VHH binders against a8x493r558to705. Designs and how they scored, part 1

Every score and structure here is a prediction.

Target 1, 148 residues: a8x493r558to705
Amino acid sequence: QWLENALDMTNCRLLRVAGESKKNFVNDSPFLLINEASVYMLARHIDMDVQDILTRFRSNIVVRGLPPFIEDTAKRLSIENLEFEVVDKCTRCEMICVDPMTGEKDPSLLLALRDYRNKQKMTFGIYIRQSNFEPGQFVEAGSAVRFF
Positions, changes and structure headers below are counted from each chain's first letter, unless a header gives other numbers; Kabat numbers aren't used for antibody chains.
F, E and O stand for the ipSAE by ESMFold2-Fast, ESMFold2 and OpenDDE, each averaged over both directions (binder to target, target to binder). V2 = 0.75 x the mean of E and O + 0.25 x the DockQ between their complexes.
[cut] stands for letters that were removed.

## First folded at step 18 (VHH)

Design rb6
Fold by OpenDDE, look of step 18:
Structure rb6 (fold): chain B 148 residues (1-148), chain A 119 residues (1-119)
Amino acid sequence: as target 1 above (148 residues)
Amino acid sequence: EVQLVESGGGLVQPGGSLRLSCAASGFYFDRNAMAWYRQAPGKGRELVAGIRSKGSTYYADSVKGRFTISRDNAKNTLYLQMNSLRPEDTAVYYCARWVYDSSPEFDYWGQGTLVTVSS
């Protein structure tokens, strides 16, 4: 139905699902989705590894193959046969300053995000919620992703 | 499409040297930490060396002082200089993104290049 409004993102794929290789999203809790291309833009700006930024953002889902920041205007998405609604943008806080491996605190990423967003609201990533419920359905790394 | 193509492997005598190359494409090579892995016959794949985008490096204890990992971001190429090679270095060598404990599960691997150290 809403396929006619789909963004031309035929190359978009699911890069990572946190915690499990195969994941379903049956609960009503929102999940945090990060666009790898957006991370790359930030990584270039602050001279940081993409892996470090992804780790600090603590996303549930990472997608590849999208133009950077296309997720900021997305209303809906699908991962294979699962459908999701975008419920909000993720407001970042000092949590991203903490290295999850060492516990060390570095404010550089948060400051860079502030500057990158041009002093606007410091958001990065979007919260999504499953909108269809089909028993036994799951997604995994490599799954096709479409934004609407 | 992500591609990793290893080259430079071959047969070498103990004490010899080899230089491996990995041509990368289809992802943001210049901002990704990269690594060399190897898998010996009958053994699991192990991390050999890693290099971050900023140039800091890591080496497994077994290769420290003998191997050198480097990168050329302009060429999207990863290198592994292997000196003082030993029979126990015999393995198929792979390049990939440097995988951390919480790294993305979607990992890419090339076909690898075989290094055989034998008299």
Scores: ipSAE 0.559, ipTM 0.792, lowest interface PAE 0.7, mean pLDDT 87
Fold by ESMFold2, look of step 18:
Structure rb6 (fold): chain B 148 residues (1-148), chain A 119 residues (1-119)
Amino acid sequence: as target 1 above (148 residues)
Amino acid sequence: EVQLVESGGGLVQPGGSLRLSCAASGFYFDRNAMAWYRQAPGKGRELVAGIRSKGSTYYADSVKGRFTISRDNAKNTLYLQMNSLRPEDTAVYYCARWVYDSSPEFDYWGQGTLVTVSS
């Protein structure tokens, strides 16, 4: 059962923001968030480095210090003083079978996700949108994250 | 709890050799690309060499042909063989996960091991 304190993980931190260690929020477009621990869970079942799996999922934001797949139950989160709502889960398709550097196709990641989801919708990662958007705000790698 | 423990540093003369080791625990070592970074006095950390779980390697231009990275996945251990050492190689050496597109300072780090190349 979901509880606010059950989502408050010690040392939950931003690992990266796409292309930079810092991101200015100049509009309220949704951002794709991935939990590193969920990547590790899939990596146990395939012959692929975690770094390569992260690249295939192509997220805007990666967090660590969170139990695997707990993001699937989250409704809101904060990154420092900025508040975000979870607006949807990210449905994955055959595009994650393609190595972005070589173009080589390998279905193992998609199959591992399918096996984990066991006939449920093939989601991995969540879309978040800042609920208190104002120009000039930003987040950076190392920022404290709290889930609700 | 993640631990990375570097060892094998020391004082060595130019042209000499050292072998660094890194004992890793608390994460899936055999599912991670690993790397050695170094930080010289007054400088930032720089990537020295990297190795994927399956053994493919990368080397910074400054160390190509002189350094060899290797790993033992069964022992959760990363190695760096350093030959033909130069004074410019003087630095604290850190093992870490190979971080492709972000700053590694927010990943897991050990204490490092000091390598001094001097007469």
Scores: ipSAE 0.263, ipTM 0.660, lowest interface PAE 3.1, mean pLDDT 79

## First folded at step 20 (VHH)

Design rc1
Fold by OpenDDE, fold request of step 23:
Structure rc1 (fold): chain B 148 residues (1-148), chain A 119 residues (1-119)
Amino acid sequence: as target 1 above (148 residues)
Amino acid sequence: EVQLVESGGGLVQPGGSLRLSCAASGFYFDRNAMAWYRQAPGKGRELVAGIRSKGSTYYADSVKGRFTISRDNAKNTLYLQMNSLRPEDTAVYYCARWFYDSSPEFDYWGQGTLVTVSS
């Protein structure tokens, strides 16, 4: 019930949720949110398919319609009626060099991330945790997303 | 520098077939998704077909069952096999890297190749 001071992004939506058409996030586990626009920036830099990058990042939630890397400063967000707090940034390691489906290794993504972050931590994506509890509520592709 | 050169266009009768080619250079072709676009006279540019780096494909409803997109990574070439052509398929066809749907302004475009379907 803290829907205040949201970023004015009218076309921000849930692109996909890993493994399910409809989902809620009632459990206490953090979930990894990836901003598609941020992936696009890396994709252009290393000449890699956005889908491959998303796969390598092992994303749980992907959102579309945000400016790139705006998630790095986000504190809260909502997906429809579900509210989330940003728990942490996702620190990346050599895991993203491996295609989880084929086992193929490519260091390009990790190197690109290293260069992008410079002397900062190699993070990409944010861990989020549901902060409200509404039984029977689900989100799906196309659900409205608001960042705070 | 990214370069895309489309070829294979021409005049064809309705019901005929045509195969377009796109020669790509200046980027890692085999790691990129690629797509064909077309622009008919007086209309906006539209996505016709796309192919991911791993080979999955997308087709616009208007061309499903008639067009086939494919790629030869060894030759850095994208193809569009066009069967059962219709007059409404008349357009300039372009190839481009296929990142995501919301950023066409970042794409490179070739000169295109004209396809004219007419009796």
Scores: ipSAE 0.760, ipTM 0.888, lowest interface PAE 0.6, mean pLDDT 90
Fold by OpenDDE, fold request of step 27:
Structure rc1 (fold): chain B 148 residues (1-148), chain A 119 residues (1-119)
Amino acid sequence: as target 1 above (148 residues)
Amino acid sequence: EVQLVESGGGLVQPGGSLRLSCAASGFYFDRNAMAWYRQAPGKGRELVAGIRSKGSTYYADSVKGRFTISRDNAKNTLYLQMNSLRPEDTAVYYCARWFYDSSPEFDYWGQGTLVTVSS
């Protein structure tokens, strides 16, 4: 019932970094990474904009150009020259039902996630931690992303 | 591949009208809020109008009452009807996904379409 197809994007890239346009993550952990392709999979089945879903998932990092839900099996990833290890999956709860801007509640996203996960653990997004130290190295929107 | 192709621009006299179109592909258009931006010579790019998937719209104060944003999801096309055009509307107009909560630091942009309002 859920169609999982990779979006045709020319490049796998970092869409945004929360807080700063250019950032190094050596002193912060963990960060929440969201795959935009995965967001599309949910958005296709609910009356909610991709932009709303991204906001509700409260991601620190958003990546695009990757196959949907590739993050579910990822162990490592790189953003440019920065390397990250996957720490855990992000368990979602009722908080994603709330619009952080208006406070309005809509259960559609949570229900869609529940159904997609087939009544299993409702996870979306992954926690990542930088595993290397590269002085003076930073990432920004447009940075190349690779999953391993 | 994400593509946004703007069209419909041209030269028009003050008080005239134009209708811009944006053909979108490479993403789920019907699930994305969309917007028109414009960049006048020597100025930064600014939001002109936005439309959510549910149909709610936003307009910059400078274009309220004159411009109308709309969409045809079946055609993956975004429109901007521009009436009562003014010289200050002269700019290259771009369509893009509308990140109304936070501006994207990176996104796909087309070549834009030039609108020139002049006597």
Scores: ipSAE 0.765, ipTM 0.891, lowest interface PAE 0.4, mean pLDDT 88
Fold by OpenDDE, fold request of step 23:
Structure rc1 (fold): chain B 148 residues (1-148), chain A 119 residues (1-119)
Amino acid sequence: as target 1 above (148 residues)
Amino acid sequence: EVQLVESGGGLVQPGGSLRLSCAASGFYFDRNAMAWYRQAPGKGRELVAGIRSKGSTYYADSVKGRFTISRDNAKNTLYLQMNSLRPEDTAVYYCARWFYDSSPEFDYWGQGTLVTVSS
């Protein structure tokens, strides 16, 4: 069933997991997933380093190799043997204007997001929860990612 | 309009040094990561060095210890100090905005500057 509805993607992988190199998401949710390709679209628009944008979005999980904004319609995904359901979209606010590491404020990201969403609800990223439980299974940077 | 103008290339002997410059305009230079790419004759374009907006750097294994990427945000200028040059460093060097760590993709670049290392 999962494979039947899987997106035909190549080279989709986990780019970053916050907190540790290897991560298991059992009894810990929800997590914020960011699509790097989507960040790239904003980065090009506002002329900002992708890494800075990722930091500002406070992402837990970053994925690479997917088309931009595919996460807006995603319902499920897998990272290696871990399966996830999409719980909600992440509504953004003025928090993303602040670099959490330096405290620097820049309104350009929020304004860009506002414009991109055509003054609709400003969402970026998706909250996900692990839907299967396999003890001893972990994901790390480089893990294969599939959207469904 | 985004503009990138590379300069500083030339002919140099093996073991010599060159300093490349890239004058940037038309975008927020200080907020962008920048990179140097090169394309040797008959080869594909490769990432040489990158520098993030906050100053962290990346170097290809082939140039580690020999090349240094730096930036002057006040001058909107990117630099590449190339020491201990080798014949295999011969290429056209391009500067571009840097979005992906391992990607050879760039959206804007200049005319490039030719570096020829030959005895």
Scores: ipSAE 0.770, ipTM 0.895, lowest interface PAE 0.6, mean pLDDT 89
Fold by ESMFold2, fold request of step 23:
Order: structure tokens, then C-alpha cells, then sequence
Structure rc1 (fold): chain B 148 residues (1-148), chain A 119 residues (1-119)
């Protein structure tokens, strides 16, 4: 069953790595990973662009090619030959109501997340940490991603 | 899956006008900020103009006042009206999703449409 689930994720790719940099060097600190499909699930219920939602969530890493919210059940992942463990889920607060570029306030994203979670903990995205960290390693957009 | 099809390019004299179109499919166009990029021979891609789904816009200084970006969310179509064209506007023009603070190297790209401004 595990193998069957892994085959469903074979086309998962990194979409973005922090900021405008094409490449980023990873270290032993946790990184915030966001699933683009989960962003679309929220975006369908609010009048906000995917790009604005991603900015408000302040992600380090964005992936695509996964079912929405499947990251909530992930324990480990690989990005090419680099291995990561899931450390925790990212709890969200009213900070995501503020557009970090303009300072404008719009609660619709937080409200959509609260509606989706339905009295459960207000998490979106997962923190990951490289389990085999060595200095000088990096990840880049387009890299293959596999969840376990 | 995702498809972006640019059209409307061609050969035009300096001072002329062209209107570019981009037909989008395979993603939620009305939930994505979109932009036009251009690439002249031997140069990297350059952001020309961007537009959010609700219509707020950005223009590069080199085209401000001459180009107008627009979109029709019902038709999943992005447009670029280019007026007062100059030889320096010669490039292949691409539409793409606009991620503000980064170039979407591994995002979706079409073949582009060639604009040549020459006498």
C-alpha cells in the first residue's frame, strides 16, 4: 500500500525556493514547505490570487503535483537525493491577514483556513529538516520530490 | 495539462502598434496574477507588465505609457496592447504566471510570439 501511494507522487516537483533566488543552500534549520494544491483549495473560496496567498504564508519551499493537504500526513520526503523529515505542522495566526508587500489587511485567507479546518488546529504547511545534512548542499526549482 | 498560447506578433514599423493575446487553459486563470515577459536575442527574459486577477497592474519603466496589459477572466485570456513601438521592443514575448519576487523558471511557458520592430 505504501508503494502504491508513493507511485501516486512520482511527478511531484519543487515550484519555488525562497525569494527570487533560483537556488538556496539548505542547512540543519527547519524549512517551511507549502503544497500548491492546498493553496488552490483555499483560493477557490476567496477572492485572492495564488501568488498573494503564497506570499502571506511566507513559504521557503513550494511543491506541486500532489493532492491537496496530503502534506498533513507526510512523515519524510526526499528532494532529489536529499532526505528530509517532517518536524511539525505550521500553525497560522492573524499575521496572514496582512499583505507583506502593501500592509493591506484582508481576513479572507484566515477565514477560509478556519472554515476548512472546522475547529481543528489552524495549520497550513509543514516544517521539514534535512536528516542527512552536510554543508554546501542545495535544492532548486524543478527538483523531483517524493513523500513517504 | 497547462497550456499558454501567445499570438499577435509580427513585423511592424517603428511607431506602430500590435496587440498580443495569450490563451490560457489547464489552471485557474482567474486565481492567478499574470504577466508578459520578453526575451531579445542573447538576453535573459525581462518582465514587461503584470496584472493581478482583480486588475491592478505593473509596468517596467521602459514600456510605461506605451503598453497596456489587460485580461478577460471569463475567456481565460491575457492581452498586451503595444503602442509607439521602437526597435528596442524587438523580442519574443511570453505570457506566464506572475510570482512578483522571482522568475518562474520551472513554471509554465508557451512558445512565445515574435515581435520585430524594423524599417
Amino acid sequence: as target 1 above (148 residues)
Amino acid sequence: EVQLVESGGGLVQPGGSLRLSCAASGFYFDRNAMAWYRQAPGKGRELVAGIRSKGSTYYADSVKGRFTISRDNAKNTLYLQMNSLRPEDTAVYYCARWFYDSSPEFDYWGQGTLVTVSS
Scores: ipSAE 0.454, ipTM 0.772, lowest interface PAE 1.6, mean pLDDT 81
Fold by OpenDDE, fold request of step 27:
Structure rc1 (fold): chain B 148 residues (1-148), chain A 119 residues (1-119)
Amino acid sequence: as target 1 above (148 residues)
Amino acid sequence: EVQLVESGGGLVQPGGSLRLSCAASGFYFDRNAMAWYRQAPGKGRELVAGIRSKGSTYYADSVKGRFTISRDNAKNTLYLQMNSLRPEDTAVYYCARWFYDSSPEFDYWGQGTLVTVSS
């Protein structure tokens, strides 16, 4: 048996934005950003589809190409020409145990998160708010992402 | 421990069909996305098809319309129906857990099953 991880941690990009294919975030409530690499760590631990975990986390924005859990210390980030401030960490609750599409309950994700955080605050993902305005600028899947 | 056992490969003529199977154990099969990969001689391993835990599928452009990935969670088995086979489909086929969309990332795979398409 082989083990291969083809993650490129040097090319950070927007993987998914909920709702619209092209979007800006001006005048909107904070958005929940999830790092796919962080999800991957949980996915491997609990044997669950990354896509399912992402759905359970109710993510608005998903980014790829970052080291896992780098978002835990992030203060600012940019997606292409849009700049964002990290507002807060997302505290998780029993909601993540429920598949929002089917209603199926699975406690494994919450338990895994609890263990991963070593009984500290159970956070996963960060709330971000756009801090600039660039007329005519939008982001989409594939947009470059940078943390500061 | 994760175990994956591929089977169903063989020699087939161009235009023929094969059905590959992958018996999985050692993890929650029904909760995981699964994928088929292949490696042709002298080439790197490539993602052929993937199926999410919820049933959505992905296919490489080279196999779209010809291959069908499916799963039987009750049997912990992944399948790949290969129709209209071409010589360029010749490769060792592997099954693995599938983590990222359209990604070649995988952690475990078996010994693979050889598919040879030749007249």
Scores: ipSAE 0.775, ipTM 0.897, lowest interface PAE 0.6, mean pLDDT 89
Fold by ESMFold2, fold request of step 23:
Structure rc1 (fold): chain B 148 residues (1-148), chain A 119 residues (1-119)
Amino acid sequence: as target 1 above (148 residues)
Amino acid sequence: EVQLVESGGGLVQPGGSLRLSCAASGFYFDRNAMAWYRQAPGKGRELVAGIRSKGSTYYADSVKGRFTISRDNAKNTLYLQMNSLRPEDTAVYYCARWFYDSSPEFDYWGQGTLVTVSS
């Protein structure tokens, strides 16, 4: 049990939920989770603020307090008492080159991801689905997050 | 831990000037858009001015031409120069990360700094 808990990133916190502090999961469809540390790793090589990068990735959930890209190996997670499974990684394409507000194209984010992945699949972020879904449940900004 | 510490508030007469500072730590300040918000008594917080890490700015119509937002990325510090102050500028002023099309209500906030404009 300690060995299983040693993979637990107990200082991980939910930072943002789709522009809200609270989100009701009214169905069991997957949600896109982004690790802010991974965003900073890309941002260091391009001329975009974190806020601009997050807008292009269209994330539902943003977490902090994890090493960059640790989410690539995650199988499941909890947000407080709610349990989630990782169902896939999010493959990125030229769509993230387009500012969703203006339609303007800037390939720098996609190129930074390509350079980081270095011939690997162009993934960023993970899809999660609640494994114990019940209507009326919520996640809130500031909630504790554990990866497994 | 993320910390935002506002300072420079005080009592000032109408037409006066005041300069606010915000010391930031615990995040990559130089990769975040930042803003000043204010909250007048009995009202919600409102966006006053915003600035991207590279320096482009936004101002609410009520403060254009009177307020100037600036930042020093090397010192992790955000500033607001307030000139030609009016009684309606009386509020607690907060610095925060600026998420453009999202309410920052539950992101990181400091204690704020009180600005009172009266005779």
Scores: ipSAE 0.381, ipTM 0.749, lowest interface PAE 2.1, mean pLDDT 81
Fold by OpenDDE, look of step 20:
Structure rc1 (fold): chain B 148 residues (1-148), chain A 119 residues (1-119)
Amino acid sequence: as target 1 above (148 residues)
Amino acid sequence: EVQLVESGGGLVQPGGSLRLSCAASGFYFDRNAMAWYRQAPGKGRELVAGIRSKGSTYYADSVKGRFTISRDNAKNTLYLQMNSLRPEDTAVYYCARWFYDSSPEFDYWGQGTLVTVSS
């Protein structure tokens, strides 16, 4: 219905889903979506691997093919035939300070995020919730993603 | 567009050595952890070795002391030095970004290069 006003992002795809290759989102809410382009912007700002950032952010879904931080203005999105509503932005806290490999606490990412957001709200990523339900429908890496 | 191209595979005798290379393009190589995976016939894909951009490394127990992963960020190239090769090392070796969580699928990986260890 509301798919008519999709952003013209023809190359936007689902990059990865944490935990399993095929995923449905029934009875699970909310999910954390991260834009890879946004991660790269942050990764280029600090001396940290994209994988560290992604892991520290504990993303459920990572998408590719969008301009950085465009997700911050999104209201809805679709992954193939599944439709989602943006619930909220993800406010980051001390949890992202944990090194995923060593378990040690490092405040560098949190401080970098603060600086990058210019002391605005330290958000990164968006919470999404499935708004339609189609039994037997799954998404996987490579699925087409549309933002609205 | 992201591209990973593996090379260096081939036939080698047990106890021999081989060096794999992976040429990367289309993404910020120097900001990505990279890894080598392998898939033997009839087996699932497994992590062989991983390396962060800063040089920290991980090795599967089966290859510790024999394999060495390294990278040249200036050349956007990943390497795998394989020494003391064994028949059980026979597999298609894939270059990919290294995600610390065991993801069933890889977002970026090459076509692979075949390594056959046989007398």
Scores: ipSAE 0.638, ipTM 0.832, lowest interface PAE 0.6, mean pLDDT 88

